# Ledger of designs, part 25: VH-VL binders against Flagellar assembly factor FliW (fliW)

Target 1, 154 residues: Flagellar assembly factor FliW (fliW), of Carboxydothermus hydrogenoformans (q3adg3)
Amino acid sequence: MFILRLFSPAFGEIEADESQIFSFPEGLPGFSHLKKFLLIRHRDNSPFFFLIAIDEPEIYFILIEPSRLLADYHVELSCEQQGLLHLSEETPVLSLNIVRIPPEAKEMIINLKAPVVFNLQEKIARQIILDADYPVRYPIPLSKVKEKADAGTK
Key: E = the ipSAE of ESMFold2; O = the ipSAE of OpenDDE; V2 = 0.75 times the mean of E and O plus 0.25 times the DockQ between their complexes.

## First folded at step 14 (VH-VL; framework fv_sonavibart)

Design p1 (from z8 with light chain N34H; at its last look DockQ between E and O 0.80; V2 from the best seeds 0.78)
Fold by ESMFold2, look of step 14:
Structure p1 (fold): chain C 154 residues (1-154), chain A 126 residues (1-126), chain B 103 residues (1-103)
Amino acid sequence: as target 1 above (154 residues)
Amino acid sequence: QVQLQQSGPGLVKPSQTLSLTCAISGDSVSSREAAWNWIRQSPSRGLEWLGRTYYRSNWYNDYAESVKSRITINPDTSKNQFSLQLNSVTPEDTAVYYCARDIYEWGNYYGAFDIWGQGTMVTVSS
Amino acid sequence: DIQMTQSPSSLSASVGDRVTITCRTSQRINSYLHWYQQKPGKAPKLLIYAASSLQSGVPSRFSGSGSGTDFTLTISSLQPEDFATYYCQQSDTFGQGTKVEIK
C-alpha cells in the first residue's frame, strides 16, 4: 500500500509506502533542515541504495551496503550512540555508507568513518562518526565492485 | 586557487552596526558543496564562530547563539560575495574578523575551514 | 555548552623534537575534529581534518589521531617554521590554543 507519491528529477515518479520512510531528527550534516528521507534499494541483490529527501527530492544520496564488499568493516556503536538511535539488542538495524562517484571516474569514494545507521523498528536514522580509525575517503574501483557483486550473486 | 578578500571599516562606534564584506574568487558563493562563514578572534574569547550562509536547494543561515539576536549574514550572487552585519556593537565586539569557507561534499560534511580571508581588525570605540 | 580544552596551553621545544598536543572535549560531539596552525598576524591554516586526514600541501610530519573526546596532533620532527599556535576545532567550537615556542 502506497502512501506517498513523489517526483524526483533523477528518478521520476516514485510511489512509496511507510516502510521506506525514515525520520532524521538532526537531518544529515550539511543538510540539517531535511528531516524526512525515502530509502530505496537500487535493484534486487544490489549493494546500492538511494536516500531521497522528501521535501526537496532533487537532493539525494547514494549509499552502499558494505558487508558484501568489505569483509573486515564493522560498525560498532558506543552506548551513547546506541541511545541516540533508540537501539536495544533486539532492534533490527541497517548500516549503509555514503558514496560519491566523481564524473568520468573509474572509482567510487566511500565514507567508512561515518555510516548512516537506520533503526528499522522506529524508522529513525542518523549519520554516526565511529570511534574506529576508518578513512572518510576510501576509493574502490568500480570494476572491483561489479566483480564482487557478481560473485556474491552466484 | 580559491581566495577570499575582505573589506569594510576597521573602526565602529558603540551602538552602531559593524558591516564587513568577503569577496570570493575561484569559487561560487552559491556552490552546493560549500558554506561561507564568519569567525572572530580576540584575547577574551579566542576564536569564535559567528555564523554561516549556504545554498543547497534554497539559501540557509546558521548563527551562533551568542550573537543570534544581532547578526545577519547575506550572500550576493551577482557580486559573488557575502556580508556580515552585527548590530548594536560594544567594545566587547572588538576583534579580528575572518571570513572562511568550509566544504560540504554530498553527505561528506567535514566542517573544516579550508580557506580563510586575510582578516579585518575591527575596533569598537568612540 | 561543550568545552574544548587543549593541553598544554604552551610548550617550549627545540628543532627536531617530537611535539604532541592534546584536545579534549567535555562530551562527545557528533562532528569531525580539525587542527589549525596560526602564526602572529595571520589567519589560521588548516592542517588536519576529520581527526587524521592531512590537508593538501601540509608536510607529512604533521599527523592527527583520536576519537570520541580525546584527540592528538603530533609533529614528528619540529621545524623552524612550526613555531606557532595550534588550535583544535569541532563543529562551531575551537580549543583555547597551544603555543609552541622555541626553547
Scores: ipSAE 0.684, ipTM 0.872, lowest interface PAE 1.3, mean pLDDT 88
Fold by OpenDDE, look of step 14:
Structure p1 (fold): chain C 154 residues (1-154), chain A 126 residues (1-126), chain B 103 residues (1-103)
Amino acid sequence: as target 1 above (154 residues)
Amino acid sequence: QVQLQQSGPGLVKPSQTLSLTCAISGDSVSSREAAWNWIRQSPSRGLEWLGRTYYRSNWYNDYAESVKSRITINPDTSKNQFSLQLNSVTPEDTAVYYCARDIYEWGNYYGAFDIWGQGTMVTVSS
Amino acid sequence: DIQMTQSPSSLSASVGDRVTITCRTSQRINSYLHWYQQKPGKAPKLLIYAASSLQSGVPSRFSGSGSGTDFTLTISSLQPEDFATYYCQQSDTFGQGTKVEIK
């Protein structure tokens, strides 16, 4: 079993299993040179994840599972988009959204237009801009998120 | 309020180097929430993105393929500005040059230019 | 190389008119589309980002829609200050522009 060890200024020393490593063949927008990321759940049952660049561990993103917060949010990919991620009906998929938490803000902002989609079988992922008319900035009260996070820890 | 102020010569001879500077106010050239671009506009070529410089964990540069071999964009943190150098210019490089800011939200890259300089007309002529 | 084609290249309209401008890309790419307004002697101004998001300070009469390779900018009721050239942009590539002139 391969164990990844890296140091991130934000997280300190990190040890992770190879199963947590995902390839981003196209990188992320604005970071096309970064092809490997570590996906870590914030806490058990937490809707939050961290996506950490393996080659530059100082670069990380906060992701959230919107399905836990938004009942009417559905990620629908085109056939072309599915192909890029080697998705089939039987492929286990994780869809997360980048979240911004401004300092001292009472709200977090989720990009619902462009989720990050993970093929959990082949360990490849990509941020996909959906055709659906979702906002790129969707505010959610932090109190609502905290309630969900706390409920998951109980 | 974020503002960009351009400076530099408006006349350059063929084969020489075009040099422009963009001074930033109200933001930092090393902001992790921005990228700093050069874009030019001409009747023949329309609006053309040339390149950008930006800081995250390191300094990065992206250049348009059309000018990649001739272009350099450098940040100056001490003066809070960034510059454009375009080598070996020809009359085809005659255009209005703009500096502009990309909107970056950490984790979200939109690729939109929300702040622009006033523009500098640069003529390449003997 | 991505090619962006705006339609029409120019149009004449009157104050109060509904104006629609289309932007078509040669291929679908995983990048956001944006719209700009430019007046003579001025730099472009961002109007719409990410296809449909209104930039701060832009009047609500401006709206954007579309996905894939087809996008639209709409001015619901043209005002005197709206006579200008409009550009779409995606992944550092700009359209050729649409000039909105007074009829």
Scores: ipSAE 0.855, ipTM 0.935, lowest interface PAE 0.6, mean pLDDT 93
ESMFold2 (binder alone), look of step 14: mean pLDDT 90; pTM 0.936

Design p2 (from z8 with light chain S53T; at its last look DockQ between E and O 0.83; V2 from the best seeds 0.79)
Fold by ESMFold2, look of step 14:
Structure p2 (fold): chain C 154 residues (1-154), chain A 126 residues (1-126), chain B 103 residues (1-103)
Amino acid sequence: as target 1 above (154 residues)
Amino acid sequence: QVQLQQSGPGLVKPSQTLSLTCAISGDSVSSREAAWNWIRQSPSRGLEWLGRTYYRSNWYNDYAESVKSRITINPDTSKNQFSLQLNSVTPEDTAVYYCARDIYEWGNYYGAFDIWGQGTMVTVSS
Amino acid sequence: DIQMTQSPSSLSASVGDRVTITCRTSQRINSYLNWYQQKPGKAPKLLIYAASTLQSGVPSRFSGSGSGTDFTLTISSLQPEDFATYYCQQSDTFGQGTKVEIK
């Protein structure tokens, strides 16, 4: 089991194993030069993740797993999109959405149109623009996220 | 509040270098939330994206295949500007040239040009 | 080589008309589709980004829809200031434009 060690200004010293490293063949939009990222869950049972660029760890993204907050949200990929991720019916997949939390905000803004989809077996990922007509700017109160976390604990 | 102001000569002789500058006010050329583009427009080719420069952790450039052998786009952080140089021009490079900012929201890059310069008509002729 | 084709290339319309412009790509692009308005002698102006999101300050009579390879810009009730040329754009490619003229 390898342990990756890196320093991030936002997170300090990080130790993680290779199972948390994903290759982004086309990077992320606006960051096409960054091809490898470390995916870290915020904590057990948290819907939040951090996606940290390995080569430039001052660059990171906040991702959310939408299933607990948005029961009717479905990620359906076209055949072509599935091929880009090497997906088959048996492939374990994780789908997370980029969130923006403005300073002093009581809301977060979720991009529901373009989830980041992870092939958990081959460790590749891409941001995919869905055919479904989801918004790129979906506000949700931070209080709602807190309430879901508390309810799941109790 | 963000404004892009272009400058540069409108007449360039064939085989010489076309050189334009775009000055930025209300934003920074080194903003991690932006990319700085050059786009041209002619009756024969319509709107044509040429390239961009942007800062994330380092400076990067993307250039259109049609011009990549002749184009250079450079930021100037001290003057808060970015430039276009297009080498070895021909009359086919005659166009209105625009600089433009694309929108970026914390990992959400839409590739949309939300702020444009006023445009510079550049004629390439003897 | 990805081609973006707008339909129609031009149209004549009256104030109050509903106008629909389509943009079709030769293949799916994993990038957002954006719409612009351009008046003679002026730079293009962003109307809609990400297929359907209205840019700040743009009147609500403009709307966008579509996905994959087929996209639509709609003006629900054409106004005098809407006579212009409209462009779709995806990644580094623009459509050829649709000129909306007064009838």
Scores: ipSAE 0.713, ipTM 0.877, lowest interface PAE 1.2, mean pLDDT 88
Fold by OpenDDE, look of step 14:
Structure p2 (fold): chain C 154 residues (1-154), chain A 126 residues (1-126), chain B 103 residues (1-103)
Amino acid sequence: as target 1 above (154 residues)
Amino acid sequence: QVQLQQSGPGLVKPSQTLSLTCAISGDSVSSREAAWNWIRQSPSRGLEWLGRTYYRSNWYNDYAESVKSRITINPDTSKNQFSLQLNSVTPEDTAVYYCARDIYEWGNYYGAFDIWGQGTMVTVSS
Amino acid sequence: DIQMTQSPSSLSASVGDRVTITCRTSQRINSYLNWYQQKPGKAPKLLIYAASTLQSGVPSRFSGSGSGTDFTLTISSLQPEDFATYYCQQSDTFGQGTKVEIK
């Protein structure tokens, strides 16, 4: 079993299994040169994840599982988009959304228009702009998020 | 309020280097939520993106393929500005040059230029 | 190379008219579509980003829609100050522009 060890200024020393490493063939928008990321869950049963660039561990993103917060949010990919991720009906998929927490803010902002979709079988992922009319900035009160996070730890 | 102020010569001879500077006020050239761009406009070529410089964990540069071999965009943190150098200019490089900021919300890159300089007409002529 | 085609290249309209401008891309790319307004002698002004999000300070009569390769900018009721050239942009590529003129 391969164990990845890296140092991130934000997280310190991190040890992770190779199963947590995902390839981003096209990188992320704004970081096209970064092709490999580490995905770690914040806490057990937490809706939050961290996506850490392996080649530049100082670069990381906060992701959330919106399905736990938004009942009516559904990620539908086109056939072309599915093809890019090598998805089939039987492919285990994880869909997460990038979260911003502005300083001094009472709310977090989720991009619902462009989730990051993970093929858990082939360990490839991509941020995909959906055709559906979702907002790029969806505010959620931090109180609501905290409630869900705390409930998940109980 | 964020403002961009351009400066530099409006006349350049063929084969020489075009040099422009864009001074930033109300924001930092090292902002992690911005990128700093050069765009030009001409009747023949329309609006054409040339390149950008931006800071995240390191400094990065992106250049348009059409000018990649001739272009350099450099940030100056001490003066809170960034510059454009375009080498070996020809009359085809005659255009109005703009500096512009595009917004990067961490994890969300829109590629949208929300702040522009006033523009600088640059003529390449003997 | 990605090509962006705006339609029409120019149009004449009157104050109060509904104006629609289309932007078509040659291929589907994973980048947001943005719209700009430009007046003579001025830099472009961002109107809409991410296809449909109104930029701060832009009047609500402006709206954007679309996905994939087809996008639309709509001015619900044209005002005198709206006579200008409009551009779509995706990634680092701009459309050729649509000039909105007084009828």
Scores: ipSAE 0.840, ipTM 0.933, lowest interface PAE 0.7, mean pLDDT 94
ESMFold2 (binder alone), look of step 14: mean pLDDT 91; pTM 0.939

Design p3 (from z8 with heavy chain I103V; at its last look DockQ between E and O 0.71; V2 from the best seeds 0.73)
Fold by ESMFold2, look of step 14:
Structure p3 (fold): chain C 154 residues (1-154), chain A 126 residues (1-126), chain B 103 residues (1-103)
Amino acid sequence: as target 1 above (154 residues)
Amino acid sequence: QVQLQQSGPGLVKPSQTLSLTCAISGDSVSSREAAWNWIRQSPSRGLEWLGRTYYRSNWYNDYAESVKSRITINPDTSKNQFSLQLNSVTPEDTAVYYCARDVYEWGNYYGAFDIWGQGTMVTVSS
Amino acid sequence: DIQMTQSPSSLSASVGDRVTITCRTSQRINSYLNWYQQKPGKAPKLLIYAASSLQSGVPSRFSGSGSGTDFTLTISSLQPEDFATYYCQQSDTFGQGTKVEIK
């Protein structure tokens, strides 16, 4: 059962339910007036997600779940940051990183410094700039991503 | 390459309106990955961000608290430019005024002003 | 009302010196810190964005570091063209500037 029907130039018709909708109380940096986003996984076993602005569906972001690609990457939030996301010890959390795939590129570029953190219970999310010394532009070969995805799908 | 070219008068009388224009080449004022800013610089206040205009789903403006009651920044899509109007000026508004772009690329909004206009010295006197 | 304070406000240095400028904010902002160089009569020029990333065309002798409320710009070996005023900026706030002068 669907509660949202959306047309996106990049994705065509999209049908989604309430569980896929997240509130961004302060939007995203540079897009502060866009407060509601649809989060969809690219497909089963894909590390990729799409984050689509509900009010302006031509605006979207590509996100990656870094856990299988970057063993030493971990997201540590300050107490203040945890409070902004309404997080407690039992709260289910998803952390995804925005990626860029330049045209005709062999690499994708991940922003490891500023993950998008999702409170899966309250359906709120924010982009958080970490104190840890991570780069904002971390290149990774697309072949490395495909090898991990293919191993999971085979 | 993106360039910003400023124009407008350099002398304004107290209580009048300061009016400047910034013309954009190599980019669009309606780019959904940019914001268009005015920043001024004076010996008494240093660099001071005044406000911005940008397009996403609609046109939006953000204004500095210190000037929000007197400032208007407008885009002009037909001329590919944006303007500054600052009402009721006093000698304290004497400064070099710059227009500047910041850019948002794929969720990486650094808030960095990567391209600046040449600057316009505006004196408020008499 | 967030204040950004640079230290020092001015310094004198010789070509070849290592120069360190700090920027401190009164509270944490969920935004990136950027550094600019400004020479007399010119607009500021973006030098470093997101605390530590060099802007295109900026020499590798410039580096940035820090997080939270404390940030540092370093020039490892000062060159004649580096005598200028340097500013930090975060969101809509600029530091007061640090003037690097010839000894």
Scores: ipSAE 0.642, ipTM 0.848, lowest interface PAE 1.4, mean pLDDT 88
Fold by OpenDDE, look of step 14:
Structure p3 (fold): chain C 154 residues (1-154), chain A 126 residues (1-126), chain B 103 residues (1-103)
Amino acid sequence: as target 1 above (154 residues)
Amino acid sequence: QVQLQQSGPGLVKPSQTLSLTCAISGDSVSSREAAWNWIRQSPSRGLEWLGRTYYRSNWYNDYAESVKSRITINPDTSKNQFSLQLNSVTPEDTAVYYCARDVYEWGNYYGAFDIWGQGTMVTVSS
Amino acid sequence: DIQMTQSPSSLSASVGDRVTITCRTSQRINSYLNWYQQKPGKAPKLLIYAASSLQSGVPSRFSGSGSGTDFTLTISSLQPEDFATYYCQQSDTFGQGTKVEIK
């Protein structure tokens, strides 16, 4: 089993296995040159994840699983989008969204329009702009988010 | 408030190098949440993106294929500015040149140019 | 090469009119669509980003919609200051522009 070891200023020394490494063939918007990322769940059962650039570990994103917070949020991909990710009906998929917590804010902002979709079988991922009319800025009270995070640690 | 101030000559002879500078105020050229672009506009070619420079953990550049062989965009952290060099110019390079910023909002990159310089008319003529 | 086509190229309208401009891309790309306003002798001004998000300071009479390859900019009630040229943009490509003129 291949073990990845890297140092991130935000997280310190990180050790992960290759199953946590995902290829982003197109990178991420604004970071197109970064093609490999490490995906780590914040805590067991936590809705939060960290996406860490392997080549530049100082760069990371906070992701959330919105399905755990929003019952009516559904990610529907077009056939073309599914093709880009090599998805089939049997492909295990993880869909996460980038989260931003503004300074001194009482709410977290989620982009529901463009989730990051992971093919867990082939270990490829892409941020996909959905056709559905979702907001790019969806606020969630931090109190609600904290409750979910804490519940996941219990 | 973020502002971009352009400077440079408005007349360049064919085969020479077009050189422009964009000074940044209210933001940093090395901002991790921005990219710094050059865009030109002409009646014949419309609005045309030329390239960008941006800093993450390293400096990166993207160039339009149409000018890739002739273009250089360089940041200057000491002066908080970035420059455009376009070599071997021809009359086809006559245009109004703009510097512009890409911006992140709420952790997202939209590829939108929210701040623009005032523009510089550059004429390529003998 | 991605091509962006705006329709119409120009239109004449009166103050108070509802104005609709469309932008069509030659292919679907995974990038946000943005709209700009440009007045003579001035740089373009960002109006809408991510297809439908209003840029700060932009009047609410401006709105954007669409997905895939078809997008629309709408001015609900045209004001005197709105006579200008409008551009759509996706990735590093701009549309050819739509000039909104006084009727």
Scores: ipSAE 0.831, ipTM 0.931, lowest interface PAE 0.7, mean pLDDT 93
ESMFold2 (binder alone), look of step 14: mean pLDDT 91; pTM 0.940

Design p4 (from z8 with heavy chain G107S; at its last look DockQ between E and O 0.80; V2 from the best seeds 0.76)
Fold by OpenDDE, look of step 14:
Structure p4 (fold): chain C 154 residues (1-154), chain A 126 residues (1-126), chain B 103 residues (1-103)
Amino acid sequence: as target 1 above (154 residues)
Amino acid sequence: QVQLQQSGPGLVKPSQTLSLTCAISGDSVSSREAAWNWIRQSPSRGLEWLGRTYYRSNWYNDYAESVKSRITINPDTSKNQFSLQLNSVTPEDTAVYYCARDIYEWSNYYGAFDIWGQGTMVTVSS
Amino acid sequence: DIQMTQSPSSLSASVGDRVTITCRTSQRINSYLNWYQQKPGKAPKLLIYAASSLQSGVPSRFSGSGSGTDFTLTISSLQPEDFATYYCQQSDTFGQGTKVEIK
């Protein structure tokens, strides 16, 4: 079993299983040079994840599982988009959304227009711009999120 | 308020090097939430992105394929500016040159140029 | 190479008119579409980012829509200051522009 060890200024020393490593063949928008990321759940049962660039561990993203907050949010991929991720009906998929938490803000901002979709079988992922009319900036009160995060720790 | 101020000569002879500078105020050239671009505009070629420089954990540059062999974009952290060098110019390089910022809201990249310099007309002529 | 085609290349309209400009890309790419306004002798100004998000300070009469390879910029009621050239942009590629002129 391969264990990845890296140091991130934000997280310190990190040890992770190879199953947590995902390839981003196209990188992420604005970070096209970064092709491999580590996906870590914040806490057990937490809706938050960290996506850490393996080659540059100082670069990381905060992701959230929107289904836990938004009942009416559905990710629908086109056939072309599914093909890019080698998805089939039987492929286990994880869909997460990048969040921004501005300093001193009472709200977090979720990009619902462009989720990050993970093929859990082949360990490839991509941020996908959906055709659906979702906002790129969807504010959510931090209090609401905190309740969900805390509920997961109890 | 973020502003970009361009400077440099407006006349360059063929085969020489076009050099422009873009001074940044209200933001940092090493901002992790920005990229700094050069874009030119001409009647024949329209708006054409030339390249960008930006800092994340390291300095990076992206260049348009059309000018990749001739272009250099350099940041200057000490002066909070970035420059354009385009070598071996020809009359085809005659255009209005703009420096521009595109925003990386860290979590969101739109590829949108929200701040522009005033533009510099550069004529390549003997 | 990705090609972006705006339509029309130019149009004439009157104050108060509804104006619609279309931008079509040659292929679908995983990048947001943005819209700019440019007046003579000035740099382009960002109007819409991410296809439909209004840039701060831009009047609400401007709106953007679309997905995939087809996008639209709409001016609900044209104002005198709106006569200009408009450009779509995706990734590092710009459209050829649409000039909105006074009828």
Scores: ipSAE 0.820, ipTM 0.928, lowest interface PAE 0.7, mean pLDDT 93
Fold by ESMFold2, look of step 14:
Structure p4 (fold): chain C 154 residues (1-154), chain A 126 residues (1-126), chain B 103 residues (1-103)
Amino acid sequence: as target 1 above (154 residues)
Amino acid sequence: QVQLQQSGPGLVKPSQTLSLTCAISGDSVSSREAAWNWIRQSPSRGLEWLGRTYYRSNWYNDYAESVKSRITINPDTSKNQFSLQLNSVTPEDTAVYYCARDIYEWSNYYGAFDIWGQGTMVTVSS
Amino acid sequence: DIQMTQSPSSLSASVGDRVTITCRTSQRINSYLNWYQQKPGKAPKLLIYAASSLQSGVPSRFSGSGSGTDFTLTISSLQPEDFATYYCQQSDTFGQGTKVEIK
C-alpha cells in the first residue's frame, strides 16, 4: 500500500494512500499547472471534502457533495464531456462542488454551474461547466448546512 | 480601488523589441488571487490575448501560441508592475496594447478581464 | 484553433429597442464566456461574466444567456449611452465584435 506524506500549512502532516490521488489533466482554473490533487473527506458522514494540491500543498479547495443539501440538483454531462472523463455506464463517479466560506461568514457560496467530476476508476478529474442554467454563486446559510449534515447521520 | 497605468514608447522600428510597462495600484502583482495580462487590439485582428504572468507559490507565465516564440512577460515586485517584451516586431504588430487583470472570486476563476489599463498605441514603422 | 463568430457584425436601433447579439464558437470550450462593451478610444469594459452573471455596476437591462457553443447578449431597452462595440470572449479568444449604433 503506497503512503503519501505531505505537509500542508492548513492541515499539518497528512498521510494518504494512492486511491485518494487524482490527476487533473488541465488543472483547475487559475491553477493550470497543478496537475495532481489529494482528495480527503472532512469527517465520516460530512458533506465536505478538501482538495489539496500535492506539489503546492498550501493551495487547497473546499468541496461539498450537493446531493445531501440540494435534492433537485443534477449533474448531467454531455456525451463529449463524458468522453473527456473516460466515463462509461459502469464507471464509478463522484461529483463535488467548490465552495467559498468568507472569513467570519454565516453563509457559504457554492458554484453549482461547474462541479468537479471525478472518475474514481481511472483517478482523473476535471471541473466541468454544465449546460444547465445553474448559478455560479449559490448562497446557503451555514446553520442550514449544519442542520442537514447532522440529520444525515441519522 | 485597483488601477492599471501603462507606459512605454508608441513607435518601434521593424525587427526591434516592443517594451511596455503596467503599474499596479490598489493591488499587488504577487496577489495569489489575480493574474496580469497583456491584450492588444488592431483593425485586422481585433482583440487578441497575448499572455499573462501570475504568482501562486511560484511565478508562472502563459503565452498565446501565435507569439510564444517572441514574447516575455515579467513581474517586478519591488515596483509593483509587470512588463511586456515582444521581439522582432513587424508592421503586423501595430495595435493598441492593454494590460488587464482577470477576475478572481475566491476559488472561482472566470477568465474575465475586470480591470484594464488605459491602452498604449504602438506603431511599427520605419 | 477555435473560432468565435458574432452576429450581426453591426446594427442600428432606436432608444427603447430590444437588441440581441449572438456569439457562436466552432466547438465547445470548457471555459466561461464573457461579454464586454467598448467605446471609441476607451478600454473594453466587462459587462457579463460566466455567460449570465452581471458585473457590479452594470445596468440590469444587460443580460446574457446560452451554453455550449451558442451564447446571447441582450439589451432589453436600448439607451443612448449603449452606443458601442460589443465583444464576447472565452478563454484566450475574442469574437470579432458587434457595432451597435443608435438611430
Scores: ipSAE 0.667, ipTM 0.868, lowest interface PAE 1.5, mean pLDDT 88
ESMFold2 (binder alone), look of step 14: mean pLDDT 89; pTM 0.932

